# Designs tried in a protein design chat: VH-VL binders against q978t4. Part 18

Target 1, 133 residues: q978t4
Amino acid sequence: MFDGSDLKNLFSLDGFLKTIQFEPEYIREGEISIIVPLRNNLLRIGEIMNGGAVMAISDAIGGLSAMTYPGIVNQVTVSFNTEFMRPIAKGPVRFISRVDRIGKSIAYVEVLVYDGENLLSSKSTGVYFLYRS
Key: E = the ipSAE of ESMFold2; O = the ipSAE of OpenDDE; V2 = 0.75 times the mean of E and O plus 0.25 times the DockQ between their complexes.

## First folded at step 6 (VH-VL; framework fv_lerdelimumab)

Design m4 (at its last look DockQ between E and O 0.10; V2 from the best seeds 0.00; counts 0 for: pae E 11.7 > 2, placed apart)
Fold by OpenDDE, look of step 6:
Structure m4 (fold): chain C 133 residues (1-133), chain A 118 residues (1-118), chain B 109 residues (1-109)
Amino acid sequence: as target 1 above (133 residues)
Amino acid sequence: EVQLVESGGGVVQPGRSLRLSCAASGFTFSSYGMHWVRQAPGKGLEWVARISYDGSYKYYADSVKGRFTISRDNSKNTLYLQMDSLRAEDTAVYYCAKDASLDYFDYWGQGTLVTVSS
Amino acid sequence: SSELTQDPAVSVALGQTVRITCQGDSLRSYYASWYQQKPGQAPVLVIYGKNNRPSGIPDRFSGSSSGNTASLTITGAQAEDEADYYCNSRDSSGYHLWVFGGGTKLTVL
């Protein structure tokens, strides 16, 4: 249904992402990279990026990564787990989502987040249920 | 070796249009965003515009928004800046710069001079 | 939009150390990048990130940051270091913009 090369159309599928200031870096089948400016609305006490924001953005692009495959018309999060290695104090923040495995009804996705110094700051694993045309 | 070569500069009257080009080589052009940065004579650097790797996103400084259009042709490894409704204050050397991780500019061209005067 | 401020001019004796500082709210959220520009030439990236030098940049150039400031330090200034230095960062206003400092003219005495 969706062409993985059409970034605008893909990202428009998520209302949450529409409210986030970000720029796409690249998109491939099963892989999405975005850069998120570290704005005040994404910061918690201590001028560190909000962990919930990291997880929400990670989950969103994780799901969209699964939709870069042909025939996938929708997806829903089944489970999402995030490990935080270090706080994010400097941007821009890079989110890289990669589909590790895609089956008929389930996709397994990894999302890595890097801070402005390109240090791995969080790692997420997501499981998504797939709807096919 | 990364190379950026600007062209299209010249003398133009206020209200006129001019189109700048930047020919890129030495890297995968289609994988990187590109910027225009300008410098008025004897003045500092001013960021002008950025375009995403695929051209799907474009951003401008307030000083040029609505008048300038950034674009690219990845098949030709070329970046463009269409400048409309030019003003005297647009007089500057215009540099194209390669984006690095959507953060800094790792390579610059030598610039092309645009002079807007009556 | 955000602003970055620099001292317009600084001097350093040959072989001595000089620090050029950039200040602005955006630096609380972003690393600064620094560019050297000699007369009649295009800017050249000298420092980016926390303290990263591109290939070809001498190790006498270093970068640091604190709070809303970023600094470029030249340890053992050479005559060829005489130039204008500009700091840059992304804009923290919430828009996808970049902002330069006003530039600092470094004179090597």
Scores: ipSAE 0.297, ipTM 0.808, lowest interface PAE 2.2, mean pLDDT 92
Fold by ESMFold2, look of step 6:
Structure m4 (fold): chain C 133 residues (1-133), chain A 118 residues (1-118), chain B 109 residues (1-109)
Amino acid sequence: as target 1 above (133 residues)
Amino acid sequence: EVQLVESGGGVVQPGRSLRLSCAASGFTFSSYGMHWVRQAPGKGLEWVARISYDGSYKYYADSVKGRFTISRDNSKNTLYLQMDSLRAEDTAVYYCAKDASLDYFDYWGQGTLVTVSS
Amino acid sequence: SSELTQDPAVSVALGQTVRITCQGDSLRSYYASWYQQKPGQAPVLVIYGKNNRPSGIPDRFSGSSSGNTASLTITGAQAEDEADYYCNSRDSSGYHLWVFGGGTKLTVL
């Protein structure tokens, strides 16, 4: 149902996310993995990945991982928490979202972020409210 | 095509100053960090300094810190190296180099020779 | 120590394979890039990342890395490959310093 073409289209239509270039690695029910080149527009002062960019990408694919389930029309972030464990200075950057639990109205999701050496660099947890049809 | 052209080298006495320039063309200069790299006669390459794409951050090798100042004018597509309190060990060919996504130097100028001699 | 160590010289017979190595602690965390320099010329990038060649670099050039070591391999070495080769990477102590190896002079016999 929900595939890499859908993910590309949603990012391209978003006023903010359209600036973020990425390639889908895989998508399956409850899980999204993407590869993000570490380009200059994602860097902060000091030339490591912008923490806000890490959070924005993590939140986006976290919420969209709920959309991989049938019957879900939309989702909105209720809460989102990020632990920045290592600076990200080396790309490409891999973001993996996984739905840990999905209920009637709420999904609990985690997002792991790995740098270009495959070192775990950030971990996020998110709670999303679900709209079903 | 991408071109980097250094200028401003010459012969100067110890303790004097020089300003090097690097004229850039063929790419969006303001999107990339820039470096200076030097090579003493008969020696290897030595990284000297880096400036971020917008000029906000500047980084220096210990051998030049406090004496050299890297700068850029994005409206003129020009990189600069102000070299103060020059020493004999600063004698080298100075290259400007384009940073590519913090990983590597994809384009180099042909260099300008600085000779510090009494 | 943030030093990158290269052997100062290596030789290869025409058409044979040679490996030029670069060792340093920073290579555990950062890509190395490789530069060819012929006399009187500016350096030219030949390998970046793990094993990427810029356009115009012959496919006989390849790169690899493992642990604290990066390598440049030339398969089927040609006379025009005779040059100095430098590795470059980030400083092991931080994210904002760069270091070159001492260089390796390749002689094609």
Scores: ipSAE 0.007, ipTM 0.563, lowest interface PAE 11.7, mean pLDDT 88
ESMFold2 (binder alone), look of step 6: mean pLDDT 92; pTM 0.949

Design m5 (at its last look DockQ between E and O 0.58; V2 from the best seeds 0.00; counts 0 for: pae E 13.7 > 2)
Fold by OpenDDE, look of step 6:
Structure m5 (fold): chain C 133 residues (1-133), chain A 118 residues (1-118), chain B 109 residues (1-109)
Amino acid sequence: as target 1 above (133 residues)
Amino acid sequence: EVQLVESGGGVVQPGRSLRLSCAASGFTFSSYGMHWVRQAPGKGLEWVAFIRYDGSNKYYADSVKGRFTISRDNSKNTLYLQMDSLRAEDTAVYYCAKDQSLEYFDYWGQGTLVTVSS
Amino acid sequence: SSELTQDPAVSVALGQTVRITCQGDSLRYYYASWYQQKPGQAPVLVIYGKNNRPSGIPDRFSGSSSGNTASLTITGAQAEDEADYYCNSRDSEGYHLGVFGGGTKLTVL
């Protein structure tokens, strides 16, 4: 079980995120914000951020945001959809995850991604199955 | 009006310690990260340290790592820099600067002079 | 850590346009911020982001970027623009650490 104050431990639960350099901005119940540096390993042709990377990071923090609620000990992605509004060419990249609705076994999460101009670059909607203690 | 006021500077001998303070006002102090930046006489700006809004994380320049400690008291709207094992090369005007978006410094104090000399 | 480089000194005639350029690998990925510092004073933010001016900064100040460079342009330099200008950005490793250029002394002739 995790709360909005245990940022370090929460992020340690995800092996993928451990491989991504980022700075946590804030964590609250149902909300997580991180700042991701933009670098070559996250870029695709055209020197814009890899869309798969955007989706993977978004999904990861989306799931973790659901785990900020009491009693939730795990979660699994059921579905994840991402809309890309513009390419990301400058960082840092801000990922903001918010739980829109949480039920007994399902959580609905929105993840917004902003580029270095603070322009909305992608929007994701995730559905997660919840495991409770 | 945002205000940052540094204090605590002075003349100290090498190896001694000094503690700087920065009193903040005009904004929600607890919502923003804070930085220390210094400038040696006749030299350029050098980033020194950063502390997150909630104090949960700190970062230092290699030149001061292990000797300086950044901290904050959000209840007092105050930023601190504990400087231990001071060296001559630490001589500088020390500025506190407000972080914005973990990217740039939108407000600066007027600085406090620290002189390390034997 | 990474480095930002800029010319140590430039000059501009009164009313003319001058461009101060900052170069570094981190600028490939991040916007630079620019700071003006006059003798005996604290630095003042003049440009940040793509081309944003803080309140109180004259519109003759503008910012641009290209490749691994960022530039501060003063269109119609005034006598009071004589100062040191520093660029700043994140380091190439992506830490939220500010890396400063060496500074450029601008002389208005």
Scores: ipSAE 0.353, ipTM 0.814, lowest interface PAE 1.4, mean pLDDT 92
Fold by ESMFold2, look of step 6:
Structure m5 (fold): chain C 133 residues (1-133), chain A 118 residues (1-118), chain B 109 residues (1-109)
Amino acid sequence: as target 1 above (133 residues)
Amino acid sequence: EVQLVESGGGVVQPGRSLRLSCAASGFTFSSYGMHWVRQAPGKGLEWVAFIRYDGSNKYYADSVKGRFTISRDNSKNTLYLQMDSLRAEDTAVYYCAKDQSLEYFDYWGQGTLVTVSS
Amino acid sequence: SSELTQDPAVSVALGQTVRITCQGDSLRYYYASWYQQKPGQAPVLVIYGKNNRPSGIPDRFSGSSSGNTASLTITGAQAEDEADYYCNSRDSEGYHLGVFGGGTKLTVL
């Protein structure tokens, strides 16, 4: 099964995501949780987490949560939408992706983001096209 | 209820080895990182090592690098600390501590005493 | 020098308010957690995050943080609050929870 070493490897191969330090919290079928320290390269003016960073990390683990199912060899984002409900000023930041529905070709995923006080700060929904073996 | 029970402490001579165990129950052990923290007699708490939930990433205090090895067996719900090349300054009570999201230690064991002396 | 600094000892009169401080670079990025330890016992978590108390910890315990400083405040100190208090945080890169203060011995007079 897809595990934390796979997640680390995939991030390390990406030109942007390789700069993001994180630890997998847990991975299971249809669900990924990671912990991201809120380092300087993730901040915008005003010392809050950059909204683009929230979206990029959320999209990455959202798509990868589909990879926790057997027979799926890749995925690409079809659509992704983020609601920023609360500024993130203190880390670590927890990203939790959950597959809400998965079919032959399409997965519907949500990603929840919690700040260092464990308060829900962003919610994303994503649709991913699936490549199967 | 969450329980962490350390074992394997004892009196050993300098330069020898000892292996500590921590038996975990009352939570999904394979979902959480684990730490060893020690306390020399009359001294403060000193972090020793961390291991990620899946056993991949391991980090050590400078004072023990190259001598101690943290490991875990998720099928047995057990955390280990292999202590090689023991020194007198390693004398301490060794605690097993449960990580909560790299934010705090929510549960601690009772500790096991390691004494390194001639 | 990645370290958390605490005063080694502090005293408070029974029923009075005391603050125990913890300073270090990691606290720019992460909250401290606070542990109470009485002689012969394992440490007990009393505050985590900015100001969260675990179940069973009296509401006279509170936490705060500003800049690189975290504080544990005990309002209306009781005799049973006499103990050693340790702050702890993540390293500044976020890899482990291995940054402890040296501890503060609280004496309740």
Scores: ipSAE 0.006, ipTM 0.553, lowest interface PAE 13.7, mean pLDDT 89
ESMFold2 (binder alone), look of step 6: mean pLDDT 93; pTM 0.946

Design m6 (at its last look DockQ between E and O 0.58; V2 from the best seeds 0.00; counts 0 for: pae E 9.0 > 2)
Fold by OpenDDE, look of step 6:
Structure m6 (fold): chain C 133 residues (1-133), chain A 120 residues (1-120), chain B 109 residues (1-109)
Amino acid sequence: as target 1 above (133 residues)
Amino acid sequence: EVQLVESGGGVVQPGRSLRLSCAASGFTFSSYGMHWVRQAPGKGLEWVAVISYSGSNKYYADSVKGRFTISRDNSKNTLYLQMDSLRAEDTAVYYCAKGSYSGWDYFDYWGQGTLVTVSS
Amino acid sequence: SSELTQDPAVSVALGQTVRITCQGDSLRSYYASWYQQKPGQAPVLVIYGKNNRPSGIPDRFSGSSSGNTASLTITGAQAEDEADYYCNSRDSEGYHLGVFGGGTKLTVL
């Protein structure tokens, strides 16, 4: 069973996520939710969240969500696509990753990002290659 | 109808401990973060602590770190605040407050509060 | 720690409009929530997010934000609106260390 402590452990495995301040919300098999404070280092001109940052965080937790399944010991991004619906000007920013499909070697993941008003701000679809024990 | 009912307040000497409880009803308790907020007599509101819906995450105000412990029992729909090493400045009405849907952003429901008086 | 500042007291004539403003660095990144507190009572949420009113809150209450400020506006103040009003937000560092303003005492004349 996955809980907050498990999520922290998973995040500790990612060097990028380790550098980002975040609050683990919940973790389930195939699902991760985190809350990201909207800090200055994540802002671009216009005081909105950097799109690259949105994509990077989305990709990271997308991969980690695939690793919540038993026997998955690693993963690597094959493809990642993000659609931006609206700029993020207020936090906190919620990232929700869900595995839509998982096969032997490939996982398909969706990551939704919500701003401080709980408005859907971006939607990502990721494909990850899986390494199994 | 959402209800939050605090209990456990009273008069205690400095250095002593006290445990507050908040009984919740009218909503899915286990789905929301819960907070403690206090108000000293004649003063403003001061945020004290928060606990996530599952209890996995906790945060405290600097003024109470190391002395107070927030916890919850979702099976009993109850929030707790263990207050150790109490000081005079901890004297206040203590409110339990329901967190927003995200569990963190704002407080949409408040209890009526319980008075804690720390005095020698 | 982050701070939110409010004017300690404001007055408004009955039926007139008043704006209570909260200022702080955290408000650049986060929405404020506003709470009404009458003597001897618990606080009541009146505004949250961009401009959201909980059920039961009159539509004369509205919220706005600009820069490092957030404001609560009462359009057509009523006698029962006399109360203390507190703003709240996250701290500037983004942790959920709730920070309240010092409160504003609103007098309805």
Scores: ipSAE 0.499, ipTM 0.849, lowest interface PAE 1.0, mean pLDDT 91
Fold by ESMFold2, look of step 6:
Structure m6 (fold): chain C 133 residues (1-133), chain A 120 residues (1-120), chain B 109 residues (1-109)
Amino acid sequence: as target 1 above (133 residues)
Amino acid sequence: EVQLVESGGGVVQPGRSLRLSCAASGFTFSSYGMHWVRQAPGKGLEWVAVISYSGSNKYYADSVKGRFTISRDNSKNTLYLQMDSLRAEDTAVYYCAKGSYSGWDYFDYWGQGTLVTVSS
Amino acid sequence: SSELTQDPAVSVALGQTVRITCQGDSLRSYYASWYQQKPGQAPVLVIYGKNNRPSGIPDRFSGSSSGNTASLTITGAQAEDEADYYCNSRDSEGYHLGVFGGGTKLTVL
């Protein structure tokens, strides 16, 4: 079954995401939760989390949550939308992805982001094309 | 009832090794990061090491890096600390501490500790 | 800097209010947690996050933070509150809980 070791490996192989330090909180079929320390390389001027960083991490775990299902060997983003509801000024930051629906070729995913006080701070929806073995 | 029980402490000479164990019960051990924290006699608390829930990620205080190894066996609900090349300044009570479910924000449960004394 | 600084000792008269402070760079980005330790005992968590109390901790304990400073406040101090108090937070890079303050000995007069 897809686990935290798989998640760490996939991030480490990515040219961009390998700079993102995180700890898996839990992983189950259709769900991934990670904790991301709010390090300097994730901040924008004004000492809040960069909105692009929020989107990049959310997209990554959103697509990878489809990989928690048997028979899915890869995925690519079709569309991705983020609502930024609150600035993230204190960490750690929790990202939770959930697969809302998975079909033959398409997965619909939601990603929720919580700040260091567990306040919902961003919400994303994503659509992913699936490659099956 | 969450319980953390340390063992393996004792008196050893400088340069020797000890292995500490922490037996965990009353919670899903494999879901939480675990820590070692020590306290020298008459001194404050010093964080020593952490291991992630799966064992994939480990961090150490600079004072022990290269000499101590943290590990876990999730099938036995047991946390370990291998302490090599022990020095007099490693003399302390060693606590096993459970990290919070929300990702290592605080230590919600502590064991009663095991004493390690490094002397001739 | 990953250092957390606490005053070594503070006194309070029985029934009065006391504040124990903790200062450090990481507190600009992360909350402190606070631990009470009585002689011969393991530490006990008393405050975490912004101002959260674990079950069983009296409501006279509260926490606050501003800038690089976190504070533990005890209103109406009792004799049993006499203990050492430690703050803890993540390091300046935000990865692990490797930073403890030096501890504050609270004496209740």
Scores: ipSAE 0.012, ipTM 0.662, lowest interface PAE 9.0, mean pLDDT 88
ESMFold2 (binder alone), look of step 6: mean pLDDT 90; pTM 0.934

## First folded at step 7 (VH-VL; framework fv_lerdelimumab)

Design p1 (at its last look DockQ between E and O 0.61; V2 from the best seeds 0.00; counts 0 for: pae E 7.4 > 2)
Fold by OpenDDE, look of step 7:
Structure p1 (fold): chain C 133 residues (1-133), chain A 118 residues (1-118), chain B 109 residues (1-109)
Amino acid sequence: as target 1 above (133 residues)
Amino acid sequence: EVQLVESGGGVVQPGRSLRLSCAASGFTFSSYGMHWVRQAPGKGLEWVAVISYDGSYKYYADSVKGRFTISRDNSKNTLYLQMDSLRAEDTAVYYCAKRQSLEYFDYWGQGTLVTVSS
Amino acid sequence: SSELTQDPAVSVALGQTVRITCQGDSLRSYYASWYQQKPGQAPVLVIYGKNNRPSGIPDRFSGSSSGNTASLTITGAQAEDEADYYCNSWDSSGYHLWVFGGGTKLTVL
């Protein structure tokens, strides 16, 4: 069970996510919220956040949200879809992941991303296969 | 009510060490990053160090890197600043500050004075 | 490293409006937070985000941003507003670093 401890360490173990700096806001069963400073490594042309970065972070915390439930020891992304409502030009960026439904082998997760003005900037739907102990 | 109370300040000679503490209450200490900010007499605010909510990440201003160590004990709701190899330019009031959503410090302690002088 | 610059001192007549501006590259991507500090006291947050006031902060304080600048505006300055004001933001160096402006001493005439 993922209780939120060592969240940054988990990110550091990922070859891509290790470059992303963030601060957890809260972690609950089925829910993770993090605050991401809008650093240069996350910016694309036009000084807006890279869409891929948005998706990568969203997918990461989406999967981890599923692992907050007892008995779940791992997960793998089956599908991940992101809608971009507006570009992210101001930080910090809040990522909120919530498990909408969790079954025996599959979890459905929603990840909302808000910019520094607290405007919904992207919405993702993730499907994760679950490994249980 | 959020409260931050610094302690441990005093007068020390250059090269000596000092350990500051910040006792926190009124909020879930373990959920927030904490910072040290200092202010030399008659000067402006200078960010010193930050520690993540779980202590897994620590960052320092260049001026103190290698000499200062920030740490925390979440079971005691206490933030620490170990200051080694102190210099005269480290003389300042040291504030602990709570960070609320990365972009602002919503609460500050009253500070503790550190004086480094021969 | 990132740097925030402020005018070291400004004056405002009682009841008038004053704007304190902070400039730096980091402000292109982040909102500044503003802190009021009176002699012998700890800093107090007065403005953060786009234009948010913490509880207890008078509504005469407001914040704005444009380009690489952030501004704190006091509309109808009061005598008790005389203080040092500091802006703060993230450092754009790529690490979790924070930076303060040099501070602005506000005198209320």
Scores: ipSAE 0.023, ipTM 0.668, lowest interface PAE 4.4, mean pLDDT 90
Fold by ESMFold2, look of step 7:
Structure p1 (fold): chain C 133 residues (1-133), chain A 118 residues (1-118), chain B 109 residues (1-109)
Amino acid sequence: as target 1 above (133 residues)
Amino acid sequence: EVQLVESGGGVVQPGRSLRLSCAASGFTFSSYGMHWVRQAPGKGLEWVAVISYDGSYKYYADSVKGRFTISRDNSKNTLYLQMDSLRAEDTAVYYCAKRQSLEYFDYWGQGTLVTVSS
Amino acid sequence: SSELTQDPAVSVALGQTVRITCQGDSLRSYYASWYQQKPGQAPVLVIYGKNNRPSGIPDRFSGSSSGNTASLTITGAQAEDEADYYCNSWDSSGYHLWVFGGGTKLTVL
C-alpha cells in the first residue's frame, strides 16, 4: 500500500532528495505523479530549471514507481536516459512516472516532465533492479 | 457536472469550535488535492488550507495554523475543515475548491458562512 | 510571504477593451490564474496558465504575462463582465501556499 506518506518519508531519508520540496498529486499501481515548486535551488544560470535536477528527480520518481507493486522493497538504477525537449522557465513542475514493464528483477519506466503550462519539457527512460521481499 | 457543496456554517462565539463539510460529486475525488479559501465580509479571497489527494500532506495559512485542521474521507467524497479556537477575524464565507494543478482552482463551491461574534 | 498587487477598481465603456493587472515577485516563476466573482456568487476560473480559457468562458477574455506582471484583458466588454477579478499564484517564499491579489472591481459604464 505505497502512498504519499511513504513517498515523503523516502525523500526525507535521502541525503540529496530531502532538499526537494514536492507534493504528491496521485499514486496508483505503476504510476506516480508529483508537483515540484520551481525554487532557487533548482535553477541554473539563465533562470531555467537545472537539467541535473530534472534528471535526479525523474530518476527518483521512476525507481519509486516500481515500489507501488506488491512485494518490492527496494530498487536501484541500472540505466537512465533523459531527453531535454524544452527549457522549464516557470513552475510548478509536474513529474509523472509510469512503469512500462515489470518483471522479476527488472522494471522499465518512463518519466514525463511538464512545465507550469503543462507543456511536455523532458522525457526519460529508466531501468531499475528490484529487491523483493 | 462537478459539484462542491459546503455545509456546517453558522454563528459561534469566540473560542468555540465548528466543523465544515464539503460534499463532492461529478469527478474522481480521490485523485485531486482540495482546498479551503475564505472571504471576510467586504474583503478579498484568502487561501486557508490544502490537503493532498490521499490526505498525506496538509498545509495551512499562517493565520490559521495550529487552530484549523483540514481532512478528507475519500470513501465519502467529503472534505472537512475543523476550526478550533475561533476568533472574530475568522468570520468569512468559506469555499471548498478543487485544484486541477498547483496553479489554479477549476471548481468552487457556493460557500458557507461562519460568523464569530459574542 | 510575497504579495500580489492589483488596482482596486477599473472602469471600461461598454464594448471597449480593458486590462486588469497583477504584479508580484511570484509571477516571475509561476503563471497567474484569474477568477471572476459576481456579487453573492462563488469565484469562477476565467484564465489559467499563460492564456488558457476554461470551457464556457467567452473568447473576449485573454491573459498575458511579462516579468513580474500578469494581465487579464477583456476585449469588447459586456455589461455581464462587471465583477470582481482576482489573480492567484503560488507564494514564492513559502511551500504550498497560494496568494490572491486584493481584487479589482470592474465597472462597465
Scores: ipSAE 0.049, ipTM 0.677, lowest interface PAE 7.4, mean pLDDT 88
ESMFold2 (binder alone), look of step 7: mean pLDDT 90; pTM 0.925

